# Designs tried in a protein design chat: VHH binders against p49116. Part 309

Target 1, 238 residues: p49116
Amino acid sequence: EGPLLSDTHVTFKLTMPSPMPEYLNVHYICESASRLLFLSMHWARSIPAFQALGQDCNTSLVRACWNELFTLGLAQCAQVMSLSTILAAIVNHLQNSIQEDKLSGDRIKQVMEHIWKLQEFCNSMAKLDIDGYEYAYLKAIVLFSPDHPGLTSTSQIEKFQEKAQMELQDYVQKTYSEDTYRLARILVRLPALRLMSSNITEELFFTGLIGNVSIDSIIPYILKMETAEYNGQITGAS
Short names: E, the ipSAE of ESMFold2; O, the ipSAE of OpenDDE; V2, 0.75 times the mean of E and O plus 0.25 times the DockQ between their complexes.

## First folded at step 17 (VHH)

Design C1 (framework vhh_brivekimig_d4; at its last look DockQ between E and O 0.70; V2 from the best seeds 0.77)
Fold by ESMFold2, look of step 17:
Structure C1 (fold): chain B 238 residues (1-238), chain A 121 residues (1-121)
Amino acid sequence: as target 1 above (238 residues)
Amino acid sequence: EVQLVESGGGVVQPGGSLRLSCAASGFTFSRYDMSWVRQAPGKGPEWVSSITGSGDVTLYADSVKGRFTISRDNSKNTLYLQMNSLRPEDTALYYCVKGGYFPWKKTYDLSSQGTLVTVSS
């Protein structure tokens, strides 16, 4: 049983839409988020252990955890995406909607709480200076989560998660040998991901997609689509 | 030379059905995801549906989901679109496109003939 991840799974390069508009808009935010979603799904599908679970299990697993993977991706790519600028633009839009009485107070509270949770998570990850290897193993830990209801093959999924945890531990101990508590500090960040609402993530980042195609239907498509065409899209982003 | 030839369009009453076909040549058909894109009069192109190269997974725009069925026959290099419960807003020139769905993709190769679907009266 070789390593769960190889060096090819550490590379996580997000290509942003070009050119960047003078002012952020719903279309630019949705395109940027969609590129991250596709990158995250193609990352997951490239893992041999994930491939070994079979197509039905793969789809169920990703449907259960896509928001956690996406949120880790946001944290990892926060600088490249200018995430703080995107979130500020969303908050400004929400404040304008309040002034125009377009949204219910309960919904606005839910969305603002989610934005604060997301900002706190991303800030905590930046403060810890999580590197690319650590992100790759954290993503694998959330991907191979046996705790989701309705999954089959949970014993095998659990074994892969344990392997991801072991490889993270080995990496941190070797690379950060003088920082005794680094692994513990990293792992205590993960529970926050389960508190993120996929419904609100869709509203924040995928507004241009809402009413056109659902994330739940796109996921099985991304997992099976031809990779050569995807690779052409990310090299020729327009 | 890559060639895509659409057929099966026509005039149909609301609620009717049509089956579009697209004959593909000049490339290894089964190695590519395929899409249907439509263009209504005075509108820009609108993505309708996509299917993976193997045919295992399909994707639909919400406006057509449950009414349209994309399929392919890789042994005949042919893409299909079964259109049921047609509505006047489905009136458009329908194009077969090499390649899959990407939310950020706004341009399509619509250099083929297309096939006209008119839903009226």
Scores: ipSAE 0.706, ipTM 0.888, lowest interface PAE 1.2, mean pLDDT 89
Fold by OpenDDE, look of step 17:
Structure C1 (fold): chain B 238 residues (1-238), chain A 121 residues (1-121)
Amino acid sequence: as target 1 above (238 residues)
Amino acid sequence: EVQLVESGGGVVQPGGSLRLSCAASGFTFSRYDMSWVRQAPGKGPEWVSSITGSGDVTLYADSVKGRFTISRDNSKNTLYLQMNSLRPEDTALYYCVKGGYFPWKKTYDLSSQGTLVTVSS
């Protein structure tokens, strides 16, 4: 069998909304996040191994790992997104909610801790100077995780995950031969993704979705939408 | 030229049902996601529902979920919207739109005539 990923899967270019508003509002944040979500899912669906799992398994798999995939995307696109500014804006919006007594003290703490974890994770990835290939393989590793409840074809998923790991290892050994522990340093970051709440991520980034659609419901749609429609929308041609 | 012609609108009592149709021409219908958008008097356009080109996956606004069903017949180049349990707030001009759902999309090409749905007692 050929490699799990090709050079086409390394490209991960996020197009931000234009123009950037003077004040980052909920709509801008939601659009930016949504574009990243769509990009991440279209990335996943472009992988032949992912396609081979079938529609039902694909949907279940993405539903299980979308938060991790999205978070890796945030880290990878942090500079283009001005993620620190976005997160600061989110915190400011939360402060307004706090003033209005819309959230309990415990909930506020949970949300703030989540934001801190996101920022810390992205900062840690930036410090490691993760390149496009490494991100691609890391995304593949989290995508093809067999340990989520309710998944079918777990044996096949595991094989794909192992393949992603091996390809990452080969890449790191070839590209960073003098950095003996680079692979370990990279992989040890992955557990942090499992500590992040998908619900809180959805609340922070996706509250402004048109029609109040849930991420759970939009995932199968993104996975099956026409690629030409997506490309046209992202380029502004439609 | 892309042409979309909506039909099936009318006056109905609360709790009633209507089925809207949209006849599409001027493009390869099956290769495009389709959507329904509505515009109530004095309000901006509101996305209602979308369906993938193949018809395999549907998506609904929270306001119509469980009451409306979007479907398509690619052999007839026709889009449908089955509306059940209609409410006064569903009163609007309904448009068929070429293209799918995007969370950030607020503007739609509403060049078609639309079909008027009025829900009143």
Scores: ipSAE 0.877, ipTM 0.938, lowest interface PAE 0.5, mean pLDDT 94
ESMFold2 (binder alone), look of step 17: mean pLDDT 84; pTM 0.851

Design C10 (framework vhh_brivekimig_d4; at its last fold request DockQ between E and O 0.93; V2 from the best seeds 0.86)
Fold by ESMFold2, look of step 17:
Structure C10 (fold): chain B 238 residues (1-238), chain A 121 residues (1-121)
Amino acid sequence: as target 1 above (238 residues)
Amino acid sequence: EVQLVESGGGVVQPGGSLRLSCAASGFTFSRYDMSWVRQAPGKGPEWVSSVTGSGDVTLYADSVKGRFTISRDNSKNTLYLQMNSLRPEDTALYYCVKGGYLPWKKTYDLSSQGTLVTVSS
């Protein structure tokens, strides 16, 4: 019983690496993206409903939805991350790769299409001026998706997703009572997230992880790690 | 005060095995993730592996995955690294580190003695 999310789950403060280099490089992009990934995973693990599902279910669920959750984080934090600058640097690198004929034309087209879709998604969310409460509920709807193959406890996951949807509806109706179609406008954005490729996201944002670890291996680690060092790094980095 | 004492290093032929140990004291061991970091001659520190405080989840650098196994015994305040199929490039001074994996973490507390692993053909 009780609300799915509390006000503590609305806070989503991303701290960027400092200083920004004169020319963006793989390391800066990867560190920035890693901070967002860790923030997103720590957000998810803090939710009581998520904790109630158990460790194996938690890992399976996050492995299935991490890219959608990460993409919502990119949209939410686009200004503080200077995401448009990061994407421009990636595009310039890809254009240089075309000049040097290093990648297949088909792969480059896939990656450019993915970048365009990401830019369009982030722009549409900015145009709607999605607030922190709305982002928190959208992330919960994405996290508690029963539709992914191979999940157990899907009936309980579905109940949590329905609860997230109900709480979002209640919030929007109370806070934006003058805009009767706001909920519909917000929810129409979600299908675009499922079209994002986790493979391409890894290539764009996670090349150069220390130790060259895979996202698939790092997710269960983040979900189980002790928080004292992580919290100290975030607070002590400023 | 926090103390970390590494042992178990030595000289081994390529393909051989070693088991490193780290005795920890001065902190509540089970409440901290732990890591192994190595430093080869003439090179900077390289993260090798981490394990969560409970010991349930491990993470490995790609260069050692499948060959090394990190573990811990919280009842003995001891961290381990089982090193199999050793290669000359594994030659380094190996350090036990309080703290886990963070992909933006660029510096490590390498004030302990370390334990030297030499893999020679």
Scores: ipSAE 0.802, ipTM 0.921, lowest interface PAE 0.8, mean pLDDT 90
Fold by OpenDDE, fold request of step 18:
Structure C10 (fold): chain B 238 residues (1-238), chain A 121 residues (1-121)
Amino acid sequence: as target 1 above (238 residues)
Amino acid sequence: EVQLVESGGGVVQPGGSLRLSCAASGFTFSRYDMSWVRQAPGKGPEWVSSVTGSGDVTLYADSVKGRFTISRDNSKNTLYLQMNSLRPEDTALYYCVKGGYLPWKKTYDLSSQGTLVTVSS
């Protein structure tokens, strides 16, 4: 059947808004996050195995794992995004809500912990020095997760996930032959993604979306949209 | 040359309905997502809704969700916006836009004349 991923799926280049402002406002954060979200979802679209699952399954799958994909994207693009700066800005904006007593103590704790978890995860990935291939395979493993409720074609999804895992294993063995435990070390990071709240992620990064649309609503759109305009926008062609 | 011609606007009372149409020409209509954007007097443009090229997926601003329906007929190169339960705040010049929903889109091509929707008691 051939490999699940090809070299074309390794490329994951995020274009940030330019110039970066001195003060990162909600719009900048949202734009940056949106670009990453679109990139992640278009990446998924580009995988033949993903296409083979069908539209309904694809949509359900992405709805189930978008937060994990997004988080992996944050980790992968942390340097380009200046993620620490973005997170600091988010915290700063959150402080306004805190000062205005708009949030309960428990909610504040939840949000702050979430931010901490995000930063920690990204830091951990940076420490592991995960390369582009590894990220691609990790994203595939996350994408093709059959353990989400309500999914159809779970057997097929499992097969794709296994294929992703096998390819990752082969890659790591080939590329990092002297690091016997690298694969395990990398895979052990995946559970951390399940600790992340999609709702909180959405609130932190996607507040101020045009039209106040939900991620849930935008997912099927991104998966079916015509790509010419998007590609033109990110390449500067239009 | 890309041409977009909006129609269907008018004056309606709150709670009323209108159906806007947009006749498109000068490009392969089905290969482009389309959007409706509106501009109220004294305000900037506001994205209203988008539909994918195939017409299979639609997206709505929260302000119009549940009330407006975007659709398209690719055989007729026409975009539609069914507006129900209209409110005074829906009063605006409505533009048909070539292109879809992009959260970072900074400008909309509002070179067409648009169609005026006035919701007033």
Scores: ipSAE 0.923, ipTM 0.967, lowest interface PAE 0.4, mean pLDDT 95
ESMFold2 (binder alone), look of step 17: mean pLDDT 84; pTM 0.847
OpenDDE, look of step 17: ipSAE 0.869; ipTM 0.935
ESMFold2, fold request of step 18: ipSAE 0.694, 0.646, 0.741; ipTM 0.885, 0.867, 0.901
ESMFold2 (binder alone), fold request of step 18: mean pLDDT 84, 84, 84; pTM 0.841, 0.838, 0.839
OpenDDE, fold request of step 18: ipSAE 0.920, 0.921; ipTM 0.965, 0.965

Design C2 (framework vhh_brivekimig_d4; at its last look DockQ between E and O 0.76; V2 from the best seeds 0.73)
Fold by OpenDDE, look of step 17:
Parts: C-alpha cells; sequence; structure tokens
Structure C2 (fold): chain B 238 residues (1-238), chain A 121 residues (1-121)
C-alpha cells in the first residue's frame, strides 16, 4: 500500500484569534487552545489509515492520546501562538487563584510542575529544530499507539505506528544524512509526552469552555463536525 | 436567505416535558451542524446542544445532559429538542442556530424569533 502520510498531512497551520487582546485573558487562551485541538483532531481524521480503523476505534485512540497530540501541536505552533506568553498568562491566573485559596499547596505544585514540563518539552523540540515532516510523523506515531487500554484493532494500530516510524526514519536519513543520530534524538523525546497529565492540560487551557463540556466528550463531536464550518469559524467567515 | 423558525414552546410544570422544533430553509440543511441556544431573562445566551450534519454525534451542556435530546430529520429540514424532566432554571427563550458547537463561542446569531419555554409550578 501507499505511504501512511502524504504532503497534505505535513501542512499544519494554526490560525490565531484576531485581534489579539491587550492582555491575554482566559477566553483568548481557551480559543487559541481549542483551535489547536480542533486542528489536531482534523489532522488525524484526514489520514486514510485513521479512517480505516472505524469511528469507535478512532474515538478511542484520540481520547487516549489527545493530550500528546495537543502538546506536539503546542511545540510545533509555539512561535505562532506566542506560547511563552500564554504560559506566563496562565501562571498569572493561577497566582490569582492561589491568593483566593482555591487550590491546595499540593495541587499548585502539581500544576506548576506540569507547566514546567510543558515548557521544557517545547523548548527541547525547538532546540532540535523539528521540521513539519518530522512533526507529522511524530504525531502519527503518537496517534497510532496500540498500548492504550481498551483499544480494539491493536494489531492494525501497531502496523500503522510501525509504518509511521519507518517513514520517519526514511525521511530523516534522506533529509539529514549527515546527522546520524537525529532519529534517536527525536524519538527519545516522546516519552516525555506520557508523563504529562491530560487533566491538568485541560484545566490550564480549556477552563473557559462553554457549557462545561469535557475534552473527552467533545472529541467525538470534533471528529465528526463539518470541516467547512470549522474553517469558516477560524477565518471569521461563518 | 437562511430562515429558522422555532416552535413547540409553552408553559409546563416542573418535571414536565416539551418537544421543540425548528424548520430550516435557505441552505443545504444536511451539510451543517445545528445547535440549540437559550436565553433566560436577564441572562446572556447559553449553548444547550449541538448535532452534526449527518446526525452522527450529539453534544450537550452539562446542565441539560441526560434530560434533553437533540435530533434532526434531514429529509424535512427540521431540528428537534426533546426536553424531559424540565426545571424552573430551564425557563428561557430557545433559539435554533445554524452551526455547531465551539468551546469559545459566546455570541450566537439569534436573528430568529425563538420559542418561549416557561417552567413554573
Amino acid sequence: as target 1 above (238 residues)
Amino acid sequence: EVQLVESGGGVVQPGGSLRLSCAASGFTFSRYDMSWVRQAPGKGPEWVSSITGSDDVTLYADSVKGRFTISRDNSKNTLYLQMNSLRPEDTALYYCVKGGYFPWKKTFDLSSQGTLVTVSS
């Protein structure tokens, strides 16, 4: 069969809300994050192999790995998003919550550590100067992870993951032939994604969701929503 | 021109049920996600529920989850909202909206007249 990913899957352009507010408020952060989430999910569903797994399996996969996909997206779009500024704003908002005694000391520590891990991961990816193809393959490897509990078609998922890995290897060997250990350096970053809490990510970026809908519950909806409507929304045409 | 006409509102006692309908015209109904939004007196618009164009997936606000059911008949260009176990806090003007759910969306096109739901003992 053909390759897992095509050039169309390499394009990953996030459109930020406009205009940018004078100060980064919760709404702006939530919208930016949501757009990234939607983009990531729509990226996933554009992959023929993903479609071939069926709706139930697709939903299960995304539910299992959305935090990792989202985090890779943050790293990839860090400059466009001004991620450092967003994270600083989030910390400031958290400080306000601390002053109001809304969080326990242990919880504060946990959240701050998560923010640190997130920043460190994104910085590490920037240092590696990961390109669009490498991000696409890394996202595919993360997406097609067969080791999540409750998944069906794990054999097929594993095959897709292997294919993603092989294609990444081929790409790196071709594009970065003089950097013998580039592939290893890239892949060794993936475990860091598994150490990040999806719950904390949701709390940090999606606290302002309308209707108090969880990411878990919205995932199947995002996967099935009309693409034209999403595009219209991000461009302001709808 | 896009036209949305809501119906089915009325006065009901707590614990009662109502079924709202929305007749849509002026666009290809089946190609668009649809939503219900409500506005209580003195409050801003609140998203209630959304459904995908192909009727594959539904989504609900936590406040109505388990009590309300959104559905659609694409052959009739009609959107529905079955409301069960109604509460006084559900009292609002209900609007049918072209478009799906977006987490950040606080403003809705409420150009339609809406249908009034009043829950009172």
Scores: ipSAE 0.741, ipTM 0.879, lowest interface PAE 0.7, mean pLDDT 92
Fold by ESMFold2, look of step 17:
Order: sequence, then structure tokens, then C-alpha cells
Structure C2 (fold): chain B 238 residues (1-238), chain A 121 residues (1-121)
Amino acid sequence: as target 1 above (238 residues)
Amino acid sequence: EVQLVESGGGVVQPGGSLRLSCAASGFTFSRYDMSWVRQAPGKGPEWVSSITGSDDVTLYADSVKGRFTISRDNSKNTLYLQMNSLRPEDTALYYCVKGGYFPWKKTFDLSSQGTLVTVSS
């Protein structure tokens, strides 16, 4: 029985590439984003409820929601990763692409709208002062979404999502007892995540991946890679 | 002591095929992800492909996807790379590496001898 998440799932420590370059470049942005992606995927795979769903279901779930998990991670880690600085560097790169006629006007509009939506989302989460427990449960609610096409075990996924929602409700009521509407204000932010384009996120944050691999191909790999090797990378032992 | 011994390289014409092997010893092979890395003359090392130990999930650099197939036989402690439709730009010293893919890992342990693949012309 027990809670859906333990304290190990609340801890979400992002380590940035060091040192930060004087001028941010595509490689630094991609490495930073990749560390967040790997952290998010390893977070998901560490959850006993997620493990119980089986390999094919795990891959399908994460492929469907990785952009939402990543966007929550951006909001949660915005200060640590200096997200405002990264977005400014991306905008500067877009200005160069406009001058060189490398992007269509429609594509530029789409990308700029995505950046504005991302900034708005992160600002709203910061204004609410969302804490680490709240982020962990929001990520779980997003991860265990039963309404994506092609999923198996939909009833079990729905039960896990309901459990995440109930535990978030209990946490908010106990921790923020004087703010009756905090849960509602938090939950109304989630639909904005569905408006984020995974294609544009990949273009903004994941150009220049070693080997030019796609996120869709990396996801099943991250989910099945040896955990001890990943843990060694975050300690610097490997 | 960890030992990785590559073999199967040679000279082949464009469009040809080769199968590389890597004999592994000194560690529990099945518990580790494995990779192929290559180094062309005058270039830095380039990651080619990785395979997980637990589920045989594979990942390929875009430059080789569809042409190369990584595989492993855990009962023989052997990693393989089937290389089809070879091109001159595939000419390189190919190394077997203990460990998987990380986008931030720019250096590789290339202390083994490797196996040389030369695609003529």
C-alpha cells in the first residue's frame, strides 16, 4: 500500500555542466537540457508504481509525456540552470537565423510563441512558490496520464494518477491550510503543459546531441540503461 | 582487470559489409551497457552506437542508423557491430567501450587496440 512517492522521489537535484561558458552556445544548452531530461527519466523509472506497469507501457507513457515532464523540470530548476539566460541566448540565435533567412516567418512566430508560453508557465509556477513536494506530485500526475492513445493498463494508470492527486491534495491541505484554493490554482496550470510542442522543445534545447539522435529514440534507451552507470556520472566517479 | 579486444576490421570496398566483434573479460558483461566508438584519421572520437545490458535496447548515431546494427551475446561476453553499406567516411579505428550513451560525455576510454576499418576510395 504506502504512499506513491517517497522522499527519494521528492529530491530533484540538477547538476549543471561546469564551468559556464562566457557565451552560451548550442552545446552548453543541449548538455544542460540533456542532464534535466536524464534526471527526469531516471526520476520516473525509480517510482515503484511506474516499474509495476512493465516495459512497453513505460516506454509508451514517457514518449507521450516527456515534454510535459521536461517543462515541469524547467520550471522547478529554472534558477539552478539559469533558464532566463538560456532562453535569452536562444532568442539571440533566432535573431541570427532571421538575418540569414534560415527560418520561415511562420516557424519563427511558432517558436517565439512557444518561448513566451514557457516563460509564462515558469513565471506562474514561481509566483505560486511551488515546492518540491508539489512538483513531485505534479510530475506524477502528468506521468500517469491514462488518456494518451495506444496505452495498455489504462485502468491501473488511472488509479496511480488518482493516488497522486489525492496525495497532493492531502499535502497541500496540511502544509498550506490557510490557502483554501492553492490546490485548484496549481492544478489549473497543468493544461498549459499540453500546449507545449515537443518538436519545438527538441529544436530549442536538444540540437547538437552527440550522434544527432532524436528524443524519441533516446527515451527507451534511458529507461533501460544501467542505473549504477547513471549514478556514477552524477557523482563524477565514471 | 577489464579487457576489451576488438576484431573483424579490414579493407573493404564502398557498399561492402564487415562484422566487428569485441571479446570482453574482467567484469560481469551482462550488467553493463556497451558502446562502439570510432576515430577517423585526424579527427576526435565519435560515438557510434550503444546497447543496454538488461533489455537489449539500442541507440545509433544518425550517421550510421539503418546501416549498422549493434548486438551482444551475453553468454559469450561478446559485443558485435554489423556494418552494412559501408562508405569511405566510415574509415576509422573502431573501439569497444564499456559504458553507455551520455550526451555530456565527450571523452572515451580508448586504451584498447581497436580494430581498423578501411573503406577503399
Scores: ipSAE 0.702, ipTM 0.880, lowest interface PAE 1.2, mean pLDDT 89
ESMFold2 (binder alone), look of step 17: mean pLDDT 83; pTM 0.839

Design C3 (framework vhh_brivekimig_d4; at its last fold request DockQ between E and O 0.86; V2 from the best seeds 0.83)
Fold by ESMFold2, look of step 17:
Structure C3 (fold): chain B 238 residues (1-238), chain A 121 residues (1-121)
Amino acid sequence: as target 1 above (238 residues)
Amino acid sequence: EVQLVESGGGVVQPGGSLRLSCAASGFTFSRHDMSWVRQAPGKGPEWVSSITGSGDVTLYADSVKGRFTISRDNSKNTLYLQMNSLRPEDTALYYCVKGGYFPWKKTFDLSSQGTLVTVSS
């Protein structure tokens, strides 16, 4: 009966690896992306409605939507991450791979189109000046998506998504009362998230993961790891 | 004081199996994720596997997935690593480590003695 999200779910502070290297490399990009992934997963697992769905449903839901959550995180943290610089470094690496004859021309086209779509999405969100509350509700709408294949409990997931939509509407109407169409402008951006390929995201941002683990295998681990240990990594060693 | 004591290492032929154990004390074992890390001669530490505090979820490096199984018995404060289909490249000193998997964590507390696994013909 309470709100879907509390004020603690609005806070989304990404801490970057330090120091930033003179030249960006695959290792720095992968570590930066991994910090965002962990932040996004811990954000999701902290939501009471998400906790109420149970472990199997949680894992299935996040496996279905992690790339959309990650992409929203990239847009929200684009300036902190210097995302445009990271994408430029990735493009340079792809151009070198073409010269070394390591990737097919069709794959390179797919990857470059994905990078272009990602850049355009992040630019459009920045131009709309999406605030932290709006991002939190957009992430909740994406997280509680009932239409992904293979999900159970889709009626309950749909009810949580509707609640996120209502709370976003209430927030926008109160905070931006002079802009009748702001909610519509925000929601029109969400379909672009479905254009983002999780396979290409993994190839671009997660190739250098320690142990060469897949994102699909990491997700259930992040959802069940000890919260105190993650918090210690944010505050203790850094 | 945290204490971790590894055992179960030895010499085995390629294709063989070993089971490593780690006795833990000085902390509430069931409240902590645990990992295995190995160090081959002349090389830096390599993360192998992690398990959540409850034991519900495991994670493996790609190089060992399908061959190694991490487990824990919280009633005995013991961490295990079952290693099957061993290869010469698995030769290393194996350490149990308090803490889970983080892609940005490159240093590990390897102050324990470890247990040596040698895979050779």
Scores: ipSAE 0.759, ipTM 0.903, lowest interface PAE 0.9, mean pLDDT 89
Fold by OpenDDE, fold request of step 18:
Structure C3 (fold): chain B 238 residues (1-238), chain A 121 residues (1-121)
Amino acid sequence: as target 1 above (238 residues)
Amino acid sequence: EVQLVESGGGVVQPGGSLRLSCAASGFTFSRHDMSWVRQAPGKGPEWVSSITGSGDVTLYADSVKGRFTISRDNSKNTLYLQMNSLRPEDTALYYCVKGGYFPWKKTFDLSSQGTLVTVSS
């Protein structure tokens, strides 16, 4: 069997809306997030092992891990996205909601904590100076997680995850031979992803989705949409 | 040249049903996602539904979910929209659009004639 990932899977280039407005409105945030989501899912669907799982299984898999994939994407694209600015804007928008007394104190705390966790995670990843290969493998490890409830073909998923882990290990050993504990240092960041609520992420980043569609609903669509449609959209004017 | 011709519109009472059709030509129909967009009087265009090129996956606006069904027949180059449980707020000119759903896409090519759906008691 060949490798799980190829060099083509290392490329992860997010195209942001341009220009960045002075005021980051809900639309800009949602578009930015949506572009990342689409990119992440198209990345996943480009992996042969992912395709081998079948449509039902891979859809279920992405539904289970989209938040983690998205978060890793945020970390990886934090600089190009100006993530700190986006998060600050989100906080500002939340302040308006708070003033309107639409949120309970507990909910406000949860949301603010979530934003903090997102920022901290991304900062931690930046401090580790994770490269494109490492991100690709980490995303694969997260994608092929067999421990989500309701998944089929868990044995196969586990094998793919192991393969991703092994390839990451080999890469780190070869590329960062002087840093004996780099692999462990990277992997121990993954549990932080499980602390984040997908619902809150959806509310923060995707409130402006056209038609008020849910991420749950859009996932199978993104996974099966014509690639040419996606490519045409990201290269063309919105 | 891309041509889209909508049909099937009409006047119906609340709770009624209509089936819209869109005849497509000028492109490889099966290789493109398709969408329905509507424009109510005095309002901007609203995305209604999209379907993948293969027809395997559909997506709906929350406002029509559970009531509308998008489908396609690639052998006939035709897009359909089955509209059930119609409401007055569904009154609009309905357009067939080449292209799929994108959250950031708020402008649509509405150069086609469209088909008028009027829901009124």
Scores: ipSAE 0.915, ipTM 0.961, lowest interface PAE 0.5, mean pLDDT 94
ESMFold2 (binder alone), look of step 17: mean pLDDT 84; pTM 0.847
OpenDDE, look of step 17: ipSAE 0.894; ipTM 0.948
ESMFold2, fold request of step 18: ipSAE 0.677, 0.703, 0.730; ipTM 0.877, 0.884, 0.893
ESMFold2 (binder alone), fold request of step 18: mean pLDDT 84, 84, 84; pTM 0.848, 0.847, 0.848
OpenDDE, fold request of step 18: ipSAE 0.915, 0.915; ipTM 0.960, 0.961

Design C4 (framework vhh_brivekimig_d4; at its last look DockQ between E and O 0.68; V2 from the best seeds 0.75)
Fold by OpenDDE, look of step 17:
Structure C4 (fold): chain B 238 residues (1-238), chain A 121 residues (1-121)
Amino acid sequence: as target 1 above (238 residues)
Amino acid sequence: EVQLVESGGGVVQPGGSLRLSCAASGFTFSRYDMSWVRQAPGKGPEWVSSITGSDDVTLYADSVKGRFTISRDNSKNTLYLQMNSLRPEDTALYYCVKGGYLPWKKTYDLSSQGTLVTVSS
């Protein structure tokens, strides 16, 4: 069998909305996040191994791991997105909600902790100076996780995950031969993704979708939308 | 030139049903996602539903989920919207739109005439 990923899967370029507003608003944040979500999902569906799992399995798999994929995308695109600025804006918006007594104290704490975890994760990835290949393989490892409930073809998913891991190992050994523990340092970051709430992520980044559509509902749509439509969409075509 | 012609609108009582149609021409219909958008009097456009080009996946706004069904016949270049359990708040001019759902989209190409749906007692 050929490699799980090709050079085409390493490219992960997010196009931000233009122009950037003077003050980041909910709309800008939602659009930016949505573009990243779409990019992440289209990345996944471009992988031959992913396609081989079938539509039902694909949808289930992405539903299970979209938050982790999205978070890895945030880390990878943090500079282009000005993620720190976005997160600050989100906090400011939340403060307004707090003043209006729209959230319980416990919920506020949960949301703030989640934001902290996101920032910490992205900072940790930046410190490691993760490159495009490493991100691609990490996303593949996260995508092909067989331990989510309700998945079919778990043996095949596991094989793909192992393949992703092996390819990552080979890449790191070849590219960073003098850094003996680089692979371990990278992989040890993955558990942090499982501690993040998909529900809170959806609330923070996709508020514009709340009351309109859920991420759960939009995932199968993104996976099956026409490529030409996607390309037109990310270029800002209305 | 892209042409979209909506039909099937009318007056119906609450709880009633209507089926809208959209005849498309001027492009390869099956290669494009399609959407329904509605505009109520005095309000901005509201996305209602979308369907992928291959007719594999549908998407609905929460406000119409479980009541409306979007479908298409690529052999006839036609888009449909089956509307059941209609409510007064569904009253609007309904437009067929070339293109899929965008979470951030606020403006739509509403160059077509649309079809009027009125739900009233």
Scores: ipSAE 0.783, ipTM 0.891, lowest interface PAE 0.7, mean pLDDT 92
Fold by ESMFold2, look of step 17:
Structure C4 (fold): chain B 238 residues (1-238), chain A 121 residues (1-121)
Amino acid sequence: as target 1 above (238 residues)
Amino acid sequence: EVQLVESGGGVVQPGGSLRLSCAASGFTFSRYDMSWVRQAPGKGPEWVSSITGSDDVTLYADSVKGRFTISRDNSKNTLYLQMNSLRPEDTALYYCVKGGYLPWKKTYDLSSQGTLVTVSS
């Protein structure tokens, strides 16, 4: 019955493709986003509580929440990724699509609203100066959500989420003892994550994946893939 | 020394089927994800499918999903690709590759001989 997360789960270091191109393009955006997605999924699979739930439950949980985890990752890594620059490049690509009449007006409105909501969320997290421990517990809270339809082991998932909430509360009260309302301010940000569209995120960040695979298809694969090759590609110098 | 030997290629009409095999040696087969990669003349390598080592979780390029089935037999150190409903665009030299899918991986070790699949009327 130890803590839900250890120090290894607080570390969240995104490595970006090198070199950054003079003009951001679909390939760079998709590779950058893919690295964040894989980092987020490997983070989740490394958690002993997650491992204990079994493969079918793991896949169901991640399919339900991958966009929330990804969005938290974008906020956490916004500066390292130069996210504002990436979003500007995406807006430019959308403007080209308008000029060529390739998207419906309703779809363009949905996509622009999504970009605005994403920027607002990331800015609000930066203003709160959310730290790495807080991000790790927030990610655990969204990962262990018992509310999703079709889940097995719902009582165990609920226990893990309560544990993540308790550990976040304890951390905030000890680390930010003079900021009485910090926990409340952090937690009121979470509903915004549920309003983010997985469909739009995939179109914005994951167009042009090798093989044109969907995120839903990749998830069960990432959760069970051998890690040696992945670690070699990420850790560098090999 | 890692050794991968592909077989099962041939000439087939559109709509036909083939089953490719890859005999693996020189490494602990079950501890590695495996892939099929193909290369048509004048084109770069194209990832086709991958399968995990321990749990047989599969992933397919959209262009082959529903038509191709990757599988493995860890007791025989053998990787398979069942190809159904073949099309002329499937014509390529098919390679067995040690390693799985990574969406930023664009280079592969294609030092094996491969097995040629030709789909023509």
Scores: ipSAE 0.762, ipTM 0.904, lowest interface PAE 0.9, mean pLDDT 89
ESMFold2 (binder alone), look of step 17: mean pLDDT 82; pTM 0.825

